# VH-VL binders against NAD kinase (nadK): the designs that were tried, part 196

Target 1, 268 residues: NAD kinase (nadK), of Syntrophomonas wolfei subsp. wolfei (q0aze0)
Amino acid sequence: MKIILVNNRFKENTEKKAQEIAGQLSALNVEVIIDNGLDEPYAGTVDFIMVLGGDGTMLRAARRYGQRAIPVLGVNMGTVGFLSNIEINELAEYLPLILREEYSLEARMMLEVAVFQQQSLLTRVFCLNELLLRSNSPRMLSFALEISGQKLEPYRGDGLIVSTTTGSTAYSLSAGGPIADPQLDAFIVTPVASHIINKRPLVVSPEREISLHLLEEREAIIGIDGQIKMDFGAENRVLIKRAPHPLLMVNLKAKPFFTSIDRSLQRQ

## First folded at step 13 (VH-VL)

Design CC15 (from X16 with heavy chain T104D; framework fv_ixekizumab)
Fold by ESMFold2-Fast, scan of step 13:
Structure CC15 (fold): chain C 268 residues (1-268), chain A 122 residues (1-122), chain B 112 residues (1-112)
Amino acid sequence: as target 1 above (268 residues)
Amino acid sequence: QVQLVQSGAEVKKPGSSVKVSCKASGGTFSSYAIHWVRQAPGQGLEWMGGIIPILGKADYNQRFKGRVTITADESTSTAYMELSSLRSEDTAVYYCARGHTWKDSHGYFDYWGQGTLVTVSS
Amino acid sequence: DIVMTQTPLSLSVTPGQPASISCRSSQSLLRDIGLNYLHWYLQKPGQSPQLLIYLGSDRASGVPDRFSGSGSGTDFTLKISRVEAEDVGVYYCMQALQTPLTFGQGTKLEIK
């Protein structure tokens, strides 16, 4: 069995803990590849991905490996988060189930984001939470939103979020978007800090294509999962669609989404 | 498929010791616990103890008051149960069983050995 | 020590009829991770015990779907929806929450 162990080298004690776990797995005849985020993604075939850390580490793992249809387990390392399934102190108890493949999988949709410069593809990335288009200056953006060939009235404001249902509790929530059951497949299109009273979040079929471009020259950026930033100008356009494969999240124990989000909202 | 094969039947005198072996094949020996369970003639099952080879951790049922020792040899994929100071009440079939755990001796027993009859005769 | 109590101790069933066996623990077997550390085994005459149900309700590999486990905490039930001749033997529940691991006294299932 070959496992990628994803960690964040810059967090205190996580590298040491990752090495300890890698040693334990190797003693069980498991081949371990460590991904600490500094190198390019491992290109070989693997059977399982174990993510040691919080939601940020899981988002990075999803972007790097989510399209390979490999089971991904989130193991929480002491931070509060929604994308982990078990705590680090529970790993020993669940490890036999992992090695025997005695777990269920939960499919989470991902976004495919293609950024063009004029007619040429500049980059193509995948993400689990959202794409953010926002102004990078005090000036509002003027931009066009097109959904499956239908051109909407021009948008004026600070930006727009196109989110998965998993991302409904991330940046989209902060911008006034709805909370969505992550078992549903849908795009959530949420205006960012808009001063326009009649702009509403949209819930859109995941089969649709969403296109964005600026109507006038402004300093803007595209943000991916809050971790990748790209300059975006009037010569650029972005195309967003459902990624070919969902992220396959390992479910070893019941994790109550609705009670967790309800508790989180009460703390705001 | 995983298989546990135990050593053959033993006839022992009171006060002596017996050492039963359990050889595992077909699976990952070190990461699973090996437990020992006995069954006196016509009676129910009684847990004696277990070991997780990779952790060197052995747990025992205190009813045996230090008479039982469970060990494992990872190089031969073999676990052992030694019971000392034998009494007639120790006459039983002794089973080894694989437990689902790599850290603690708790868990369900998915594979069982064929059993070893130990007769303590005076 | 956690005490496991099975009822009944003996059960005679006509082939094709259902059977139900109860297992009670002296304390809760439900851990904070949401799992019940209660397992069911069948020992057929002259054979080693074999796993039927683990963690309260999960069916072991190769076990027919006529076997089911239910319950949580201190009260557990093993059900056989349609008893067959091959089901004859002694059924044991076992708690694995803490050492020493303890078994119920066993329930003997016989065919009428």
Scores: ipSAE 0.000, ipTM 0.367, lowest interface PAE 20.6, mean pLDDT 84

Design CC16 (from X16 with heavy chain T104N; framework fv_ixekizumab)
Fold by ESMFold2-Fast, scan of step 13:
Structure CC16 (fold): chain C 268 residues (1-268), chain A 122 residues (1-122), chain B 112 residues (1-112)
Amino acid sequence: as target 1 above (268 residues)
Amino acid sequence: QVQLVQSGAEVKKPGSSVKVSCKASGGTFSSYAIHWVRQAPGQGLEWMGGIIPILGKADYNQRFKGRVTITADESTSTAYMELSSLRSEDTAVYYCARGHTWKNSHGYFDYWGQGTLVTVSS
Amino acid sequence: DIVMTQTPLSLSVTPGQPASISCRSSQSLLRDIGLNYLHWYLQKPGQSPQLLIYLGSDRASGVPDRFSGSGSGTDFTLKISRVEAEDVGVYYCMQALQTPLTFGQGTKLEIK
């Protein structure tokens, strides 16, 4: 069995803990690849991905490996979040189940984001939470939103979020979007500080294709999962659709979604 | 609510093949396992095999190895069980059932189809 | 293969009386995490099996609290505290510790 351990080199003691776990797995005849985010994703075949960290580390793992249909387990290292399933101090207890492939899987939709410049594809990335279009200056953006070729009235404001259901509790929530059951597949389209009074979040079919471009020469950025930033100008267009494969999240322990989000909202 | 709906009863001749379908609605199809269990008249339950559609992985009871094939079509949320080289002893009600995964150590079947009667007679 | 043995094979009960069904496995079904991979199903006449109890003692959704499961390792018991007419059918235990998944031979519960 071959496992990728994904960790964040820049977090205190996570590299040391990853090496410790890798040693334990090697003693059980498991081949281990450590991905600390500095190099290209491992290109070979693997059986399982173990993410050691918080939600940010899981988002990175999902972008790097989510399209390969490999089981991914989130192991919490003390950071509060929604994407981990077990705590690090529980790993030894659950390891036999992992090695025997005795766990359930939850499919989480992902976004495929394609950015164009003057008809040419510049880049294609995948994400688990959301794409954020926002102004890079104090000036409001004026931009066009198309859903499956249907042109909506122009948007004016600070930006727009196109989110998965998993991302409904991330930036979309902060911008006034609905909380969505992550078992549903849907795009959530949430305006950011819209200056048009009747603009509401939209919940649309995951089979739809969403297109965005600027209507005026402004400096803007596109953010992916809050971790990747790309400049976006009037010469650019972005196309968003459901990614070909969902992220396969491992469930070893029940985590009631609605109770978890209710608890989190109490802290605000 | 999850519901599994199976294809209708079949009457087959010895030596032929039968393919039974199981269409899932309400809930996750791809990441759960779909198992097949048969019951001969007046007999108990016998596990035939299962598949996890999203992984394309199927596992079989060795008693049926070489004769049973379990497949799934994620686009239609439908699982199939094909049994070849039919014998009179294969006359049974065939059930599909949902489990978490075929390798899930929990392995309980929370929802069952209505069953499909396959009669093998000359 | 793990062999599952149920006793009794048939049981006749007056409505309102308790019933008890035993299931024994040829190997321990207890995992290191403290869970028993033993599940109970009920098949009512002319119907599909339905889940009653999973992981030895957890009651499935919609199952009345008069049903309870107990036991660990190799010896398990399904109890009905007060049998109702709708409880008639064949009860099966199943092990999910290893493939092939195997069922007990079934216990037929009848009303007198």
Scores: ipSAE 0.000, ipTM 0.469, lowest interface PAE 12.8, mean pLDDT 86

Design CC17 (from X16 with heavy chain T104E; framework fv_ixekizumab)
Fold by ESMFold2-Fast, scan of step 13:
Structure CC17 (fold): chain C 268 residues (1-268), chain A 122 residues (1-122), chain B 112 residues (1-112)
Amino acid sequence: as target 1 above (268 residues)
Amino acid sequence: QVQLVQSGAEVKKPGSSVKVSCKASGGTFSSYAIHWVRQAPGQGLEWMGGIIPILGKADYNQRFKGRVTITADESTSTAYMELSSLRSEDTAVYYCARGHTWKESHGYFDYWGQGTLVTVSS
Amino acid sequence: DIVMTQTPLSLSVTPGQPASISCRSSQSLLRDIGLNYLHWYLQKPGQSPQLLIYLGSDRASGVPDRFSGSGSGTDFTLKISRVEAEDVGVYYCMQALQTPLTFGQGTKLEIK
């Protein structure tokens, strides 16, 4: 069995914990590849991915490996997050189930984001939560939103979020988007500080293609899962589609989504 | 364009409470966090807490031990900070500030209110 | 709580000269998403604080390019390449990695 162990390179104790877990797995005849985020993603065949960290580490793992149809398990090492299934102190108890492949998989849709400058593809990335288009100045953006070739009335405001259902509890929620069951496949399109107060979030089919571009030159940025940031100008266009493969998330333990989000909204 | 306008100065007696308002204009109110920061005379800045109105959820600096309550009224685009059991040490200018989402994101304050002086004296 | 320490507490600069302010955190402000949750504010006399730099090095809108932020983890620097009269005031760093959000004690910049 070959496992990629994705760790949080920026926390001082995570490297030691990753090495400790790698040693335990090796003692069970598991080959371990450690991905601390500094190098290119491991390109070889892999049976399982364990993510040690919070939601940010899971988002990075999803971007790097989510399109390979490999089971991904989130192992929480902090106190906050929606994308982890078990706690680090539970890993030893669940490890036999992992090695015997006695778990269920939950498919989570991902976005494919393609950014163009004129006719040229600048970059193509995948993400689990969302793309954020936002103003990087006090001035409102004027931008065009097209859904499957249908041109909507121009948007004016601070920006727009195009989110997966998994991302419904991330930036989209803060911008007034709905909380969505992550088992549903849909795009959630949430305006950010729209000049038109009645602009509402849209929930659309994941088979739709979404296109964004600026109608006038402004200082704007595109953010992807809060981790990739790039300048966005009037010569740029972004195309958002459903990614070819969902992220396959491992369920070893019931993690009740609705009670978890309800507690989070009440918690400090 | 965003503007935060706070209520006027208050003079309070020890043991009473004060409720300061912060009215937002220029765009959607509910999707941004509103934070409260105080500054005692000649001192630095101290974070008291914040609320994301759409979530109905407030987070507090534990130093204030249940004395501070932050609320928001989306219908009037107004956030409130109420501080109870006032002491002379609570004399300060109280600022509201708009923040981007502070969990899993940036937490910086891009717009600030003009400040409200609260004086606690007998 | 994360403790933010600024040096110097006071700085007096001839117009046109550079200024440098340091901010240290008691723990790393670099999150697992690769961002430093440190922001810089300026409070001019009699005014509310205003945002200068966010996420360690990103300049806020309308802030002149003579202001720059650098650093990562626990050690951060705000630099002004050529101090102007309008730059007088108190500069604060703030961490937004975890609650409670905490500020440095402030650095007062004065013109000679």
Scores: ipSAE 0.000, ipTM 0.395, lowest interface PAE 16.3, mean pLDDT 84

Design CC18 (from X16 with heavy chain H106Q; framework fv_ixekizumab)
Fold by ESMFold2-Fast, scan of step 13:
Structure CC18 (fold): chain C 268 residues (1-268), chain A 122 residues (1-122), chain B 112 residues (1-112)
Amino acid sequence: as target 1 above (268 residues)
Amino acid sequence: QVQLVQSGAEVKKPGSSVKVSCKASGGTFSSYAIHWVRQAPGQGLEWMGGIIPILGKADYNQRFKGRVTITADESTSTAYMELSSLRSEDTAVYYCARGHTWKTSQGYFDYWGQGTLVTVSS
Amino acid sequence: DIVMTQTPLSLSVTPGQPASISCRSSQSLLRDIGLNYLHWYLQKPGQSPQLLIYLGSDRASGVPDRFSGSGSGTDFTLKISRVEAEDVGVYYCMQALQTPLTFGQGTKLEIK
């Protein structure tokens, strides 16, 4: 059995804890691959992915491995988060269940983001929370949005977010988007500081394709899960659709979404 | 707690198709593979295939040569097994069973349906 | 495909006496983490199969302690320490290491 441990070596205590857990797993004859974010994703076959850290580490794991249909467990290292299932001090208790595959799974939709230069594909990335198009200067953007070939009136403002339901509590929430049950599959399209008062967040079918391009040359970026940044110009086009596979998240214990979000919003 | 309830007995002519349903109650339908196992009269158990509802993907026993299709409807917590080009040798009790894991491999079948008798005769 | 072979194919036991059923696989069912993907089921007359033993030796919920599973790799045994009338039925081993999942031929247990 082979497990990837995903951590962030730039966070204090995380790499040392990953080594400790790797030793514990090796004692159980589990082969361990440590992914600290520095190198390319591990290319070999694996049975399970354990993410040691907060939501940010889980987002990176989802982008690197989420399309491989491998169970991913979020292990919280002391911070409050939405994407972890167990605490680090509970791991020893749950290891036998992990090895015997005695756990349930929850599917979380992902986005497939393809960025083009004219007709040439520049990059294709997957993400769990959202794609953000935004201005990288004080000047607002003018851009076109198409949903399943339907061309909307031009947008003017700071940008646009295309989010999964998992991402509804991340950047989209800050921009005025709705809180969505992560068990639903949908795109949430949320304008960022639109100058047009009738531009509202849209909740659309995950079967739709969303296309974005600039109508005038501006300093703009495409942001992925708040972690990847790419320059975006008028010669670029981005196409967003539902990724082929959902992220398979491991549930070892109940984590009630609605009471968790309710408490989080009262404390923020 | 968990229960699998199958559709009722069917009598079919050779060359026709049959579609058997398996409705799950209790637990999380999407989290576990649903398997189909048949048993001809007086014979042993034969695995036909299984579906991973969370991925919408099925694995089949190649013995059925593309005649079997297994699907799942997560909104109704129901799995289906359709067998086409029926022959008299397909007369059997067809069982659905839940694997303890989401994969079609490695699982032990912790819950079984009551079985559906399919009779193929001219 | 992995071939599963059970012996005997039938046995008759006096109540209170022990019974033993063997199951052999054409390749090892043992994974590197020490788990054997071999499971035992009982089908009582007129009923659906039910899980008895999983992962070689773990007893399923509600299964009496007179049932035990042992073995590793390619050679597995199901033992009943003291057979009771309610144990009548056909016993099947199943490998789940890889698809297609395969069953043994079944062992019919009858009371003398």
Scores: ipSAE 0.712, ipTM 0.864, lowest interface PAE 1.6, mean pLDDT 91

Design CC19 (from X16 with heavy chain G107S; framework fv_ixekizumab)
Fold by ESMFold2-Fast, scan of step 13:
Structure CC19 (fold): chain C 268 residues (1-268), chain A 122 residues (1-122), chain B 112 residues (1-112)
Amino acid sequence: as target 1 above (268 residues)
Amino acid sequence: QVQLVQSGAEVKKPGSSVKVSCKASGGTFSSYAIHWVRQAPGQGLEWMGGIIPILGKADYNQRFKGRVTITADESTSTAYMELSSLRSEDTAVYYCARGHTWKTSHSYFDYWGQGTLVTVSS
Amino acid sequence: DIVMTQTPLSLSVTPGQPASISCRSSQSLLRDIGLNYLHWYLQKPGQSPQLLIYLGSDRASGVPDRFSGSGSGTDFTLKISRVEAEDVGVYYCMQALQTPLTFGQGTKLEIK
């Protein structure tokens, strides 16, 4: 049995804990690969992925490994988030169930983001929360949105978010998007500070293909899960589709989404 | 609390196809593999294949060589097994069973359907 | 394919006496983490199979203490310490180390 431990290289306590857990797993004859984000993703086959950290570490793990159809468990190391399932102090209790594969899974859709320059593919990235198109200057963007070949009226504003349902509680929420049940598959298209008053968030089928390009020469960026940043110009086009595989999230204990989001909103 | 309920008995002619359903209630349908096992009269159990509903991916016993198709519909919590090019030796009780895990390997079957008798006769 | 062989194929037992069924696999079912992917099922007359023992030796929920599983690798045993009338049926072992999943031929247990 082979497990990847994904940790945050910028948290000293997390690195020590990863080494400790790796030792415990090795004592059980589990082969352990540690991924602290510095190297290329592990290329071999693995049976399970354990993410030690918060939601940010889970987003990185999903981007690196989410398309391999391998169970991913979020283990919280401090600040509670939406993507972890158990606390670090519970791991020893749940480890036998992990090894016996006595757990359930939740599928979370992911985005496939392809960036082109004319007809040439520049890069292809997967993500769990969202793609953000944003101005990189004080000037607003003018851009075109196409949904399955249907051209919408031009957008003017600071940008646009194309989000999964999992991402509905991330940047899309801050920009005025709806809160979506993550068990549903859908794209949520949320304008960022639109100059056109009647531009509303859209909820569209995950079978749709979404295309974005600039209508004017502007400094813009594409952001992926708030962690990757790419320059985006008028010569570029981005194509967004449902990724081939969902992220398979391990569920060892009940974590009710609606009560969690309700508590979060009441703190405001 | 978990229950698997299968469709009723069928009588088919050689060369036709049959599609048996297995409706799951209780628990999370897509989290577990659903397997199909058949038993000819007076014979033992034979694994036909299983589906991983969460991925929409099925694994098959190669003995059925392209004749078996296993599918799942998450919206109705129902798995299906279709067997084509039926022969008299396909006469059997067909069972669905839930694996304790999401994948087809390593599974033990914690819940079984009641079985569906399929009779293939000329 | 992994071949599963059960012995005996038929067994007649006086009520209250012990019974033992053997299951052998053509290759080891033991994974490096210490788990044996060998499971036992009982099919009572006219009923669907039901899980008795999983992972070699773990007793399924609701299964009486008189049932026990033992063994590792290629050689496994199901024991019933005192056979009762309700134990009549066909017992099957199954390997789940790899697909295709394969069953033993079955052992029919009858009361004398």
Scores: ipSAE 0.746, ipTM 0.876, lowest interface PAE 1.3, mean pLDDT 91

Design CC2 (from X16 with heavy chain G27D; framework fv_ixekizumab)
Fold by ESMFold2-Fast, scan of step 13:
Structure CC2 (fold): chain C 268 residues (1-268), chain A 122 residues (1-122), chain B 112 residues (1-112)
Amino acid sequence: as target 1 above (268 residues)
Amino acid sequence: QVQLVQSGAEVKKPGSSVKVSCKASGDTFSSYAIHWVRQAPGQGLEWMGGIIPILGKADYNQRFKGRVTITADESTSTAYMELSSLRSEDTAVYYCARGHTWKTSHGYFDYWGQGTLVTVSS
Amino acid sequence: DIVMTQTPLSLSVTPGQPASISCRSSQSLLRDIGLNYLHWYLQKPGQSPQLLIYLGSDRASGVPDRFSGSGSGTDFTLKISRVEAEDVGVYYCMQALQTPLTFGQGTKLEIK
């Protein structure tokens, strides 16, 4: 049995805990690979992934390993978030269930993002939360949105977010998007500071293809899960689809989404 | 409280196809693999294949040489097993069973359907 | 494919006496983490199979203490300490280490 431990390389306590957990797993004859973000993703066969940290660490794990159909468990290291299932001090209690595969799984859709320059593919990435198109200057963008071949009226504003339902509580929420049940599969399309008053967030089928391109030459960027940044100009086009595989999230402990979000919002 | 309920008995002619259903209730359908096991009269148990509903992927016993198709419909919490090009030797009781794990390997079958008798007669 | 062999194929027991069924696999079912992917089922006459023992030695929910599983690797044993009338049926071992999942031939247990 082989497990990847994904940790935050910038948090010393998390690296120390990863080594301690690796020792416990090795004592049980589990092979452990530690991924702190410095190396390329582990290329071999893996049975399970433990993510030690907050939501940001989970987003990185999802981009690196989410398309391999491997169970991923979020283990909270003190930073509260939506993508963890258990706390670090509970891990020892749940470890036997992990090894015996006595847990349930939840599928979370991912986005496949392809960025083109003219007809040439520049990059293809996967993400769990969202793609953000935004202005990189004080000037607003003018851009075209096409959904499954249907061309919408032009958008004018600071940008647009195309989000999964998992991403509904991330940047999309900040931009005025709805809170969505992450068990639903849908794209949420949320304008960022639209100059057009009646441009509302859209909820569309995950079977649709979404494309974006600029109508005027502007300084813009594409952001992926708030962690990858790419320049985007009028010569570029982005195509967004449902990824081939969902992220398989491990449930060892009941964590009702709506109770969690309600508690978080009440704290404000 | 988990229950697997299968469709009723079928009588089929040689060369036809049969599609048996297995409706799951009382737990999260997509979290667990659903397996199909058959038993010819007076014979032992034979694994036909299983489906991973969360991925929509099936794994088959190669003995059935492309004749078996296993599918799942998450919206109705129902798994299906279709067997084509039926022969008299396919006369058997067909069971669905739930594995304790999401994948087709390693699982122990903690719940079984009641079985569906398929009779293939000329 | 992994071949599963059960002995005996049939067994007749006086009520209250013990019974023992053996299961042998053509290759080891033991994983490095210490788990044996061997499970035992009972099929009572006219009924669906039911889980008795999983992962070599763990008793399934609702299964009486009379039933126990032992063994590791290639040789496994199911024991019934005191056979009761309700124990009549066919017992099957199954390996789940790899697909295709394979069953033993079955052992028929009858009361004298």
Scores: ipSAE 0.778, ipTM 0.895, lowest interface PAE 1.1, mean pLDDT 91

Design CC20 (from X16 with heavy chain H100R; framework fv_ixekizumab)
Fold by ESMFold2-Fast, scan of step 13:
Structure CC20 (fold): chain C 268 residues (1-268), chain A 122 residues (1-122), chain B 112 residues (1-112)
Amino acid sequence: as target 1 above (268 residues)
Amino acid sequence: QVQLVQSGAEVKKPGSSVKVSCKASGGTFSSYAIHWVRQAPGQGLEWMGGIIPILGKADYNQRFKGRVTITADESTSTAYMELSSLRSEDTAVYYCARGRTWKTSHGYFDYWGQGTLVTVSS
Amino acid sequence: DIVMTQTPLSLSVTPGQPASISCRSSQSLLRDIGLNYLHWYLQKPGQSPQLLIYLGSDRASGVPDRFSGSGSGTDFTLKISRVEAEDVGVYYCMQALQTPLTFGQGTKLEIK
């Protein structure tokens, strides 16, 4: 049995804890690969992925490994989050269930993002929350949105978010998008400070293909899960599709989404 | 409590197809593999295949050479087993069973359906 | 395919006496983490099979403690310390290490 431990390289405590957990797993004859984000993702076959940290660490793990159809468990290191299932002090209690594979799984859709320059593919990346197109200057963007070959009227504003349902509580929420049940598969398309009257968030089928490009040269970026950023100019086009595989999230204990989000909103 | 309820007995002609259903209640349908096991009269148990509902992926016993198709409908918590090109030798009780793991290997069958008798006339 | 072989294929036991059923696999069912993917089922007359023992030696919920599983790798044993009338039926071992999942031929237990 082989497990990947994904930790946050920017936190000294999580690296020490990852080594401690690796030792515990090795004592049970589990082969452990530690991924702190510095190297390329581990290419070999693995049975399970354990993410040590908050939601940000889970987003990184999902981008690196989410397409492999491997169970991913979020282990909280002290930060309240939506993507972790158990606390670090509960891990020893749940290890027997992990090793026996006695847990439920939840499928979370992901985005496949392909960025082109002219006809050349520049990059292909997967993400769990969202793609953000935004201005990187005080000037607003003018851009085109196409959904499954249907060309919408031009957008003018600070940008656009294309989100999964999991991402509905992240940037999309801040921009006025709806809160979506993460068990539902859909794209949520949320304008950022639109200057066009009545540009509303759209909820569309996950089978749709979404494309974006600038209608005039501006200083803009594409943001992925709030962690990766890329320059985006008028020569670029981005294509967004449902990723081939969902992220398989491990549920070892009940974590009710609706009461969790309700409490979070009341604390704001 | 988890319960698996199967469709009723069927009598089929040689060369036809049969589709047996297995409705799950009382648990998380998508999280566990659903398996199909048959038993010919006076014979032992034979694994036909299993499906991982959350992935929509099925694994089959190659003895059925493409005659068996296992599907799952997550919206109704129902798994199906369709067996085509029926022969008299396919006369058997067909059981669905839940594996205690998310994948088609490793799991023990903690819950079984009541069985569906399929009779193929000579 | 992994071949599962049970012995004996049938046995008759006087009530209160012990019974033992053996199951052999054509390759090891033991994973490096110490788990044996070998499970035992009982099929009572006219009923669906029911789980007795899983992972070689763990008793399923509701199964009396007179049932025990032992063994590792390729050789496994199901023991009933004192056979009772309700134990009549066919016992099957199953390997779940890899697909296709395979069963032993079954062992029929009868009361003398």
Scores: ipSAE 0.729, ipTM 0.861, lowest interface PAE 1.4, mean pLDDT 90

